# VHH binders against Phosphatidylinositide 4-phosphatase SAC2 (inpp5f): the designs that were tried, part 23

Target 1, 352 residues: Phosphatidylinositide 4-phosphatase SAC2 (inpp5f), of Danio rerio (Zebrafish) (Brachydanio rerio) (a8e7c5r167to518)
Amino acid sequence: YKIFMDSDSFYYSLTYDLTNTVQRQGELGKSDQPLWKRVDDRFFWNKHMIKDLVDLQAPQVDFWVIPIIQGFVQVEELVVNYNESSDEERSSPETPLQEPTCVDDIHPRFTVALISRRSRHRAGMRYKRRGVDTDGHVANYVETEQLIHVHSHTLSFVQTRGSVPVFWSQAGYRYNPRPRIEKGERETMPYFASHFEKEVETYKKLVIINLVDQNGREKIIGDAYLKQVLLYNNPNLTYVSFDFHEHCRGMKFENVQTLTDAIYDIITDMRWAWVDQAGVICQQEGIFRVNCMDCLDRTNVVQAAIARVIMEQQLKKLGVMPPEQPLPLKCYRIYQVMWANNGDTISRQYAG
Short names: E, the ipSAE of ESMFold2; O, the ipSAE of OpenDDE; V2, 0.75 times the mean of E and O plus 0.25 times the DockQ between their complexes.

## First folded at step 11 (VHH; framework vhh_6fv0_2)

Design r3 (from c14 with G99D; at its last look DockQ between E and O 0.50; V2 from the best seeds 0.00; counts 0 for: pae E 4.0 > 2, unsure alone 63.7 < 65)
Fold by OpenDDE, look of step 11:
Structure r3 (fold): chain B 352 residues (1-352), chain A 123 residues (1-123)
Amino acid sequence: as target 1 above (352 residues)
Amino acid sequence: QVQLQESGGGLVQPGGSLRLSCAASGFTFSRYAMYWVRQAPEKGLEWVSTINSEGDYTYYKDSVKGRFTVSRDNAKNTLYLQMNSLKPEDAAQYYCATDRYWLSEDTPSFDYRGQGTQVTVSS
C-alpha cells in the first residue's frame, strides 16, 4: 500500500484503509463498497468536508472521496543482525541474554509500521479539551496500531489513549493550573458508562493504565477515575495504576519495565491480531487504554514499552528473533525513534 | 488436536551423525515457526534451534552452530534436524515444539511438544 502525507498531521491512502485496524478490516471482510463507506467513523477526519459531495448521490463521488486520518504514520524496514552489535551492547541490563544463540548468515528482515489515528470528536487544544462530554467522547482520543509484516504474515497490536473520562478541566496557559472536577460522581456516572460501553463494544476488554500521579495536584483526577471504575463495576474493565513520576523520576524511563513486568500475564492473555494468506490466525482480545493527564509524553513512553514487549514476542513467535534475546540494538534505536516521533506528532496536534 | 511425533534418535559414537524428524499434524504446519529443544539428564529444557514458517530464517544455540542444521518440508508437515559431529554433551531427549505460543484462537495452550526422541552419544 502507498501512504500519502498531506502534512505532518494528515494521512491518506488510495489502496489502504487507514481508519481501520487489521483486525477490523478482517471482520469487515471483502466488500465492493467504496472505501469511505467502510471506514471507522471515529477516525474519518474529513467526513464533514465531503458532506456536499456525498449529498450529490453520484456514483462518481465514490472515486473522489478519500478518507483522511489525523495522526501519525511511519514505516520502517528493519534487519535482525546481532553481529553488528558488541557483546556489551547485546547484553542490555534491561533485557539480559538468557540463552546464547548464533545468528545464521541470513539476516531476517521485517517491516514495522506505526499508525496513530486521532478521533475527530472533541478535537481541540489540550487546555480547552479535557475529560468526557455528554456523548461519551473523551479529549485526545488516539488509537495506535503497531504493525509487523514478514513474508505473508501481518501482525497487529492496538492500544488507545484518551483523557480521563470524567468532567474535569485545567484552565490556564502560563502556569501549571490545578485540575478541577466539574461534576459530581453521580452526575458523571452515565457518561462514564457511555464511554466505556462503546469501548467494550469495540475492543471486548479494556485494561486501563492510569499514569496520573497518586500524589499532588493530579490526585483528584486519579481518584475520580478510580471511583467511576468502581461504580461502573464492569468485568470487562480492569484498572491498573502506575505512578509514572514516582517510578521514572529523573528520566528513568527504563523503570517502566516494572509496569510491563507486572502486567506481563495480562499482555500475554490479550494476544494480538495475526493474519496470513490463509486468513486469521488469532485476534486481539482486548486493549490497553493508557492515560496520564494530557495523554502525551508519559502515555507515549508506556505505550511504547508495552508495544516493544509485544513486538519481541511476535518476532520470536515468527522465528524472526531467537528466543530469550532482546531486539538488536540497531533495531531498538530505530524503533525508539518511531515511537518518539509518534509522541511528538500527537503532542503537536493536541497542543495546537 | 495438535500432534508432534519425533523420530530418528539413537546411539552414536562421538563424531557421528543423526537426522531427527518431527511429523506434525492437527494444525496448519506451514503457518508456524518450529523449534527444537532438548533435555539432558538432570538438566532443564534447553532451546536448540528455531526455523520460521518459510524455512529461510534459522537460529541455533551457540554450542551446536556449524554442526546442526534445521530444515522443514511444509508439504510433508515435517521438521528436521541434521546433527553432525555429535558430542557427548549433545546426548539428550530431543523434542520438536511450538513453545510458548498458541496455534489457534480456541487453543491458547502453550508448550506443544511430542514425546521426544532419545539421542545417546557414547564411545
Scores: ipSAE 0.868, ipTM 0.942, lowest interface PAE 0.4, mean pLDDT 91
Fold by ESMFold2, look of step 11:
Structure r3 (fold): chain B 352 residues (1-352), chain A 123 residues (1-123)
Amino acid sequence: as target 1 above (352 residues)
Amino acid sequence: QVQLQESGGGLVQPGGSLRLSCAASGFTFSRYAMYWVRQAPEKGLEWVSTINSEGDYTYYKDSVKGRFTVSRDNAKNTLYLQMNSLKPEDAAQYYCATDRYWLSEDTPSFDYRGQGTQVTVSS
């Protein structure tokens, strides 16, 4: 596949539907239909720019309409090589390090790709976009797909992020204004339900990972979310809370492992999409929906941690990574940079 | 359903060689990575070697690297382990294994190994 970047925020491909996950493309099956007829509408950003062409419904124009997403795409080829490490302090002599040995080594390699698709709904709002609207759409909604490709195998793991789906704002004169609930809990119920009915229709089961602080300024938002989840009472929702700042105080992000260890069985049971030359081997059994207040830094860190657990399981099952060992340091550092770039890009798009 | 049958074990002197085989059936062998694992008396399972589905990526436990060679023949649904320069600490029950994922609602996901083949290193 070739992916073209028309700007640093918008992406398209002449031959691949960037709006759909590997799993959704498998569900559509093989087709000679134009890409735009198969898109996921949530992520079809140039729909309005080409309205006259789409309304024409001429067969020739169908192949010239290329779907564009807003979000993030990064693709890296990684090599599984445990002999690589960070440079150490040079020895007292000024001589450079010796060349690597000439013994031939075949190191496994795999492609990792990260594709984030921002929903076109609620775009263009200036300043302080939060919560749900009367159409059931939430602010800062992004679907992030992590892809692994090795030989004929394509594997995919998908997560979503999005604002807490109640009516709320965060504005004031102070440097850290307090959040405020805009509508009562009864008035909010049908719009909360509208949002999650669409999510359950799309993903079947959701595991909510709520990262808002359970004490202090954010408490009012976290309490409102939990109350709506309880009132909605849908067996296809699982609710998990993790006080990110309490566990990761002082930027100790390694403590996110406390969360992934606690939900390890849930992560494993989620599975992932797996496709080869013969077709679909397995599918992902739901989705993690992760949020903090703005769905930026905390959300990105947690999503990266969950996706790493899945990636290591995927690589072990493919025989690309040996059991009982972590990823090589170089692989992990590139992985961290990919997810950092994802978070930075999502943050720029949200802030304007 | 899935059947793994190890063979080729036996008694050898230190420094000797054995070639283990694993016949696989009941699944599409060529889709999945395969493993050799071993278990010495009163010890847990120890990973020995991995080979990917295509057979071009291999990994070995450090203690056997350079002495053991894993290979597979996808046309014959067979996994092999060539064991050279055997040491007393290599004595164990050897198993081939797969870590498979079934998507059919009628077939649960499972990991398993065969019955094993005994490797004994002594005079």
Scores: ipSAE 0.333, ipTM 0.710, lowest interface PAE 4.0, mean pLDDT 80
ESMFold2 (binder alone), look of step 11: mean pLDDT 78; pTM 0.791

Design r4 (from q5 with G99D E100R; at its last look DockQ between E and O 0.57; V2 from the best seeds 0.00; counts 0 for: pae E 3.3 > 2)
Fold by ESMFold2, look of step 11:
Structure r4 (fold): chain B 352 residues (1-352), chain A 121 residues (1-121)
Amino acid sequence: as target 1 above (352 residues)
Amino acid sequence: QVQLQESGGGLVQPGGSLRLSCAASGFTFSRYAMYWVRQAPEKGLEWVSTINSEGDYTYYKDSVKGRFTVSRDNAKNTLYLQMNSLKPEDAAQYYCATDRYWLSEDSFDYRGQGTQVTVSS
């Protein structure tokens, strides 16, 4: 059924369309078409390399055309075991209790996967690494899908990240340069609208999470974003700001819970995609679009926090974990590493 | 539409046993996790046990571990709770529940009318 193959930054599968979310694959329906005919064009990285083969539209060409994404894939199987001690407890100077696990103990398990797919549009240069272009594309646009598999259930939650969709730059050769707006407010309006018209067509409703600092050097970018959102005045956009550095001062990333608590009802109402043997049970009702200045570290931390809230709701609904309790610490540690690897990989691709 | 009917409650002496049943209809029972919850007089709802849709993962509140056993028969659309070594603090109205759509502020948005468990003394 699903096949994932590793590379440095590029991934493909012979049988699974890595360019589409579980939800989009359900919307496309069943088909015997080759993968490249069903892809999401945004993420079809090698399209131009095989242009002549694709243009032939002959059945035998399909054998040689395998869609590749640029991004990140990691899959982990997690075991829900509340009896395990943490490594820090086991390294305590007190004598740790090391009891063998009973053979008959039942340990629920589930699979977590992350798939990040980078838009093939926009490559990193100083100006090109920031903001929107005249086609409505933004720098550092990545769709991240978090998948849960258990028994016959497949669950999916999707988020996007992308640069603030105005025309702006930040000099890439200087240490900590001031950002600059490159085009006026009215000149920017149609390109801002072009970006979000495509986003609304794809995802229906968007909740913008803007992590740009509300004071200091970043303020000019955050102000420009809010002004464009207000001018665009689309009822399918919700705008949320969170001053990440103010709340997470001193590397206190646990304080992201302040944000997830404040928007908990929005997260819950977003839902997720759920598919079983009988088909689609429910669908995700929109998407979070998260940004900071470069859409790297701050964005990754917030996306992981939102996705964790969803994952725990999903697992509780399936009965894989009990209500009113968090996942075991070991499961959470592995989850944190998966998202850290995601962030590191996206950062390397952005810088290169 | 969704219907849950609990049965099997009654009066029992401390240390005794009861087996509760919950007959389900109006939804695809085998798709959803099921719960047992209880409510003592003048107290809120308390989660007791969870069983996943396949029946192979179970969880219990700490106060009932080792004494209560949850199970399900998906062919008969029936949920069970075997309660052993009952204590006076277990006396409550017991409900079976499901959260088939979504969790909300009113957790366990589908539950039955309940069955009363009374432990003398």
Scores: ipSAE 0.386, ipTM 0.756, lowest interface PAE 3.3, mean pLDDT 81
Fold by OpenDDE, look of step 11:
Structure r4 (fold): chain B 352 residues (1-352), chain A 121 residues (1-121)
Amino acid sequence: as target 1 above (352 residues)
Amino acid sequence: QVQLQESGGGLVQPGGSLRLSCAASGFTFSRYAMYWVRQAPEKGLEWVSTINSEGDYTYYKDSVKGRFTVSRDNAKNTLYLQMNSLKPEDAAQYYCATDRYWLSEDSFDYRGQGTQVTVSS
């Protein structure tokens, strides 16, 4: 597929539906419908723009209307080569002892793609858009899909981010004002439920990763979130709290491994989408919904960490990586840049 | 049901060769990477080799590199391990393994009964 970029925020493809995940595309099956009729409406950014064209009811419109997403797309081809890794880095005391493995002269190659698609609902700047609305839409909702392609195999792992789905605000960006709850608990309940009913319908199961500080100014929002989860009491929701600042203070992002290790079984049980020429091999059975206050930097770091765990599992499963080895350093560096770019791009879009 | 049947093991002298085979059934063999693992007496299960679904990517344990060659015939649903220059430390029960869903590196949920490789003078 060929992806086109308009500036740093808008993406479209003439041959690929950027609004749907690999899994959703599989579920939709082959269709003769035009691309714009098959899209996930949440991510059809230019829907309003094409309204006049669609209203013309001209058959030609079907060929000219191209769905556009707002978000991020990056594609990289990576080579698995362990010979390029410095012996020094392997001998680092911080590197777990790994079983020595030999790589043949043929270095495996795989394509990795990162696609983030922003919801067209409640679009706006972060300090103007927070929380949930009466339609169950949350601020800064982004679906991020990691794709791995090797030979005929396509693997996908999807995560979401979004504002805490209560009515809250944080007015004034100049002085980092305290967040405030705008509506009471009981008043919020139906809208909270509305949000997650739609999410569960779409993704089956949700694992909430709440990165909101458990202390300080953010605590009120975290408490409100947990309370709503408990009141809603849906077995398809799992709630995990991880105080990112507590664990990762001083840019110790490696400490996110504490979280990924703790939820490792959940990650494993969630699985991923896997398709080849013969069809579907595996489906993703749930998603991680990651949030902090603004769903930007902290969220991006955690999503990247989870995605890395998945990618390594996927590559090992495919026989692209040997067992008990981490991703080669060069691959890892490129991968980190991809996620960083994703985070930066989403941040710019949300910040305005 | 996934079935794996290893064969080709036996008694060889040091420096000898064996060719192990694994007949696969109950799943679409060509869609999945395959593994060889072995278990020596009083030792745990250890990974020996990996081959991807297409057969163009292979990995080996360092101790067997240059001596062992993994290959596959997808048309015959068969996995192979050519073992040359065998050493006493290679003596083990050898298993072919796969997993439909990658859970962990230690979870070779699908493996056969194994074939015994003995290396003795």
Scores: ipSAE 0.882, ipTM 0.955, lowest interface PAE 0.4, mean pLDDT 91
ESMFold2 (binder alone), look of step 11: mean pLDDT 79; pTM 0.806

Design r5 (from q2 with G99D Y101S; at its last look DockQ between E and O 0.49; V2 from the best seeds 0.00; counts 0 for: pae E 3.6 > 2)
Fold by ESMFold2, look of step 11:
Structure r5 (fold): chain B 352 residues (1-352), chain A 123 residues (1-123)
Amino acid sequence: as target 1 above (352 residues)
Amino acid sequence: QVQLQESGGGLVQPGGSLRLSCAASGFTFSRYAMYWVRQAPEKGLEWVSTINSEGDYTYYKDSVKGRFTVSRDNAKNTLYLQMNSLKPEDAAQYYCATDYSWLSEDTPSFDYRGQGTQVTVSS
């Protein structure tokens, strides 16, 4: 697949539908239809720019209609080589010594791709767009798909992020304005329900990971979220809270492992999409919906940590890695840079 | 549905060789990575070797590296383990497996495995 970047934010492909996950493409099946007829509407950003052309429904205009997403795309080819990551090169008393397990010129190779697609609904800037609207759409809604490709195997793992779906704002004159609730608990309930009805229809089951601080300025928003989840009382929602700042003080993001360890069985049971030349082998059975106040830095760190757990399981299952070894450090560094670039790009699009 | 049948085990002297085979049926063999695992009496399963679906990537536990060679023939739906320079500590029931999953960091768990073949090394 060829993917073109028109700016830092907008991406298209002539042959691949960037708006749909691997799993959704499998559900749609094979077709000779133009890409724009198969898109996920949430992520079809240039729909209105080409409305007159699309309304014509003539074969010639189909050639000129190419779906564009706002978001992020990065593709890397990685090599599993433990010789580059010799522990003798690292001066850290806390780091275990690593030995090469295979010294060979033929090293496993795999492709990793990260595709984030931003919803066109309730689009806008950070302080103007918070929470849910009366159509059930939330601010800063992004679907992030992590892809692994080896030979004929394509594996996919998908997560979403989005603003807490209550009516709230953080707009005002002051530096660091306080968040406030704009509508009462009962008034909010139909719109909270509208949002999650759409989410359950799309993803079937959701595991909410709420990262807002449980004390201080953010508490009012976190409390409102929990109250709505309890009122909605849907068996397809699982609610998890993790006080990110309490556990990750001093930028100790390795403490996110406390969360991933605690929910490890939930992560494993969610599985992933797996497709080969013969078709769909398995599908992802739900989704993690992760939020903090802005759905930026904290959200990105947690999503990367969850996706890393899945990636290592995927690579070991494919036989690309040995089961008793971690990824080579070079692969980890590139993975971390990919997710950092994702977070930076989403931040520029939402926060400026 | 899935069937895996190991063969080729037996009694051998230290330093000897054996070649294990695993006949696969009931699934698309060429799609999946395959594994050799072993279990000694009163011990858990131990990973021995991995080979990917295409057969071009192989891995070995350190204790067998250089002595054991895994291979596969996708046309015959067969997995092999050539074991050379056998030691008493290699004595175990050997299984082929697929659909590898981790239940914890310390112990692998396999959803599909064969009945096993016994390797005994007399000292």
Scores: ipSAE 0.349, ipTM 0.719, lowest interface PAE 3.6, mean pLDDT 81
Fold by OpenDDE, look of step 11:
Structure r5 (fold): chain B 352 residues (1-352), chain A 123 residues (1-123)
Amino acid sequence: as target 1 above (352 residues)
Amino acid sequence: QVQLQESGGGLVQPGGSLRLSCAASGFTFSRYAMYWVRQAPEKGLEWVSTINSEGDYTYYKDSVKGRFTVSRDNAKNTLYLQMNSLKPEDAAQYYCATDYSWLSEDTPSFDYRGQGTQVTVSS
């Protein structure tokens, strides 16, 4: 499939549904319906723009209406080559102990794609859009899908980010104002529930990774979030708190491994979507919903870390990587750039 | 049920050769990467080789590199391990394995392995 970029923010394809994950596409099955009728409505950014065309109810319109997503798309082809790593890099104390492995002369290749889809609901600038609304939509909701393609195999792992689903605000650009709760606990409950009922319906299970500071100005929002989770008391919701600033002070993003190690079993149990020519091999049984205050940098780092764990597991399972080896450094670097680009792009979009 | 049946093991002298086979059934063999693992006496299970579903990507433990060759015949649902220049340290129970950890929450990695075939290397 060919993906087109209209701008840094808008993507479309004539042959691929960018609004649906691999898993959702599989569930929808083969259809003769036009693409715009099969889309995930949440991510159909130009829906409002095409309303007049759709209202014509002319068959010709079906060929002209192309769903557009707002978000991020990057595709890279990676080569697994362990010989390119310098002996010095291998001897680095930060390099995990690797079992001695021999790579054949044929270097495996795989394609990795990142697709982030922004919800068309409550789109706006970060200081103007926070929290949940009366429809259960949250600010800066983004679904991010990591795709791996090798031969006939397509693997997908989906994560989401979104603002803390309570009524809260943070006014002012200049003064880093304290976040404030806008509605009481009781008043918030039905809207919180509405949000997560829809999420559970879509993704089955949710693991909330809340990166909000457990101390300081952000604490009030974190506390409100936890309280709502406890009140809602849904067995399909798991809540994990990780104080990103505490653990990753001084840009020690490697310390995110503490989180990924702690939730490793959850990651493994969540699984991923796996499809080949014969059909579905595996399904993703839940998602991580990661948030901080803005759902930007911290969120992106954590999502990338989780996704990396998944990717390595996937590649090992595919026989593209040997066991107990990390991703080659060159691959890792490209991969990091992809996620960084994802984060930057989403940040710019949310900033306006 | 996933079934793996290893064969081809035996007693060989140092420098000798063996060809192991693994007959797979109960799943679509051609869809999955396969592994060889081995367990020597009083040692833990160790990875030996990996081959992807298509058979074009292979990995080997360093100690067997250049001596062992993994291959597969998807039409026959069979995995192979050609072992040349065998050394005493290669003596072990050899297993073919696949990772189906996603099929059961209780299934550990490499839980799907056969009964194994014994490789003995002795002068």
Scores: ipSAE 0.869, ipTM 0.944, lowest interface PAE 0.4, mean pLDDT 91
ESMFold2 (binder alone), look of step 11: mean pLDDT 78; pTM 0.782

Design r6 (from c14 with S53Y; at its last look DockQ between E and O 0.36; V2 from the best seeds 0.00; counts 0 for: pae E 7.2 > 2, grease 24.9 > 24.2)
Fold by OpenDDE, look of step 11:
Structure r6 (fold): chain B 352 residues (1-352), chain A 123 residues (1-123)
Amino acid sequence: as target 1 above (352 residues)
Amino acid sequence: QVQLQESGGGLVQPGGSLRLSCAASGFTFSRYAMYWVRQAPEKGLEWVSTINYEGDYTYYKDSVKGRFTVSRDNAKNTLYLQMNSLKPEDAAQYYCATGRYWLSEDTPSFDYRGQGTQVTVSS
């Protein structure tokens, strides 16, 4: 597929539906319907712009209407080569003593793609748009899909981010603004439920990863979130709290491994979408919904960490890398840059 | 139901050769990577070799590199392990495995694993 970029924020493809995940595309099946009629409406950014064209009800319009997403797309080809690892990395205690290598100097190759798609609902700047609205939409909702492609196999892992789905605000550009709750818990309940009912309908099961500080100014929002989860009491909703600042203080992002290790079984059980020429091999059975206050840097780090665990599992499952080795350093570096770019791009879009 | 059945094990002298086979059934064999693992007496399960679904990518434990060769015949739903220059330390129960790979207590685990075939190396 060929992807086109319009500026740093808008993406479209003439041959690929950027609004739907691999899994959703599989569920939709083959259709003779034009692309714009098959899109995920949440991510059809230019829907309003094409309204007049669509209203013409002319068949020719189908050719001209190309769905555009706002978000991020990056594609990289990676080579699994452990020979390029520095002697220092080889001596690292984290490196297995035995380094299984490919035979005959054949280095496996795979393609990685990151696709982030922003919801067209409640678009706006972060200080003006927080929380949930009366339609159940949350601020800064982004679906991020990691794709791995090897030969005829395509694997997908999807995560979401979004503002805490209560009515809250954080006013003020000049000062460290204190978050405030705008509505009481009872008043919030139906809208909270509305949000997650739609999410559960779409993704089956949700694992909330709340990165909001458990102390300080952010605590009020975290407490409100937990309270709503408890009141809602849905078995398809799991709540995990991880104080990112406490664990990763001083930019110790490696400590996110504490979280990924703790939820390892959940990650494993969630699985991923996997398709080949013969069809669907497996499906993703749930989704991680990650949030902090603004759903930017902290969220991106945690999503990247979870996605890395999944990617390694996927590559091992495919036989692209040996089971006892980590991702080669060169691959890891490229991968980190991809996620960093994703985070930066989303941040710029949300910040305005 | 997924079934994996290993064969080809036996008694060999040091320096000898064996060819292990694993017959797979109950799933589309050609869609999945396959693994050889082994367990020596009083030792934990250890990974030996991996082959991807097409057979173009292979990985080996360092201790068996150059001596062991993994291959597969997707038309026959069969996995192979050619073991040359066998050493006493290669003596173990050898298993064919597939599915999810995870570490439990520093021991690899799989969704599916055969009953194994015994390899004994003795003078």
Scores: ipSAE 0.563, ipTM 0.825, lowest interface PAE 1.0, mean pLDDT 91
Fold by ESMFold2, look of step 11:
Structure r6 (fold): chain B 352 residues (1-352), chain A 123 residues (1-123)
Amino acid sequence: as target 1 above (352 residues)
Amino acid sequence: QVQLQESGGGLVQPGGSLRLSCAASGFTFSRYAMYWVRQAPEKGLEWVSTINYEGDYTYYKDSVKGRFTVSRDNAKNTLYLQMNSLKPEDAAQYYCATGRYWLSEDTPSFDYRGQGTQVTVSS
């Protein structure tokens, strides 16, 4: 598929619906309907701009209505080659993939892509940057899909991020502002429930990964979240907390492995979507919903770590990656840059 | 129930050749990567080779690269290992294996391997 980018991080494709995950597209089935009639409304950013045209319901205008997302798209082709020299470490990994693999290359190849879809709800500067609203929407809601493509096989793993769904604020955009709860526990209950009812309808089961510090200024927000989860008492929610700053102090992000090791069975049981020319082979059985205070840097690091565990399982299943060795260092460096670019892009869009 | 049955081992002189086979049943063979592993006496399991589910990507341990060739026939549910230029250090029990992680109920386990076939290299 051909994907076009606007200068403000808006993306579209003439032939592929960027608003839907591989799994959701499989659930919709094949059709010759226009792309805009099958979109996920949460991520259909140009809906209001072309509303008069779509309301006409005229077949001719269907060709002109192209769904647009705000978010991030990056695609890289990776080569599993353990003989590459350390001189490859000096290259600029942020450079886009520019050329096909060598015509005589016998090393395994796979394509990795990231697609992040920012929700159009609460998109403008007029909305609060934290918490839930009375419609059950949360600030900084992003669905991130990691795709692996090899030959005719497409594999997909999806995660979401979003603000803690209670009513709270944090003054300004400065480092270390004071958070405050704006509504009481009882008053918040129906809006918390409204948010998660929509999430469970969409994803069936959710594993919440709460990265909010369990001590200090952030504690009041983490405590409010846990209280609402307990009051909601839904068997389709699993709640996990991980004090990111306590475990990853001094920028030791390798200690995120403590979290992924602890929940490894949960990650494995979630599975992933797998589609080939014969159709749907399997589906993802839920979703990780990850948050910190603003759902930016800490959230991005943890999502990358979870997605890496899944990617390695996928590649071993396909036989692209040997079972006894990690991927080549160059592959992991490119992976890390892709996720860093994702985080930077979401951060810029959050700032407005 | 997943079954893997290795065959083709035996005694060979240094520099000789053997061809190992692995017959698979009880799962959709063509949807899984397959592995050859080996174990010498009082040693742990050692990975030897991997082949993807279509058979177009292969991997080899460095010490066997250029001497061993893995292949598969998805129509016959059979995995092969052609072993040439055998050395005394290649003597081991050889196992075929599949999948540490499952994607569906049709593949009920994390790891499967067969009973193995013995390869002995001596003069």
Scores: ipSAE 0.031, ipTM 0.478, lowest interface PAE 7.2, mean pLDDT 78
ESMFold2 (binder alone), look of step 11: mean pLDDT 85; pTM 0.857

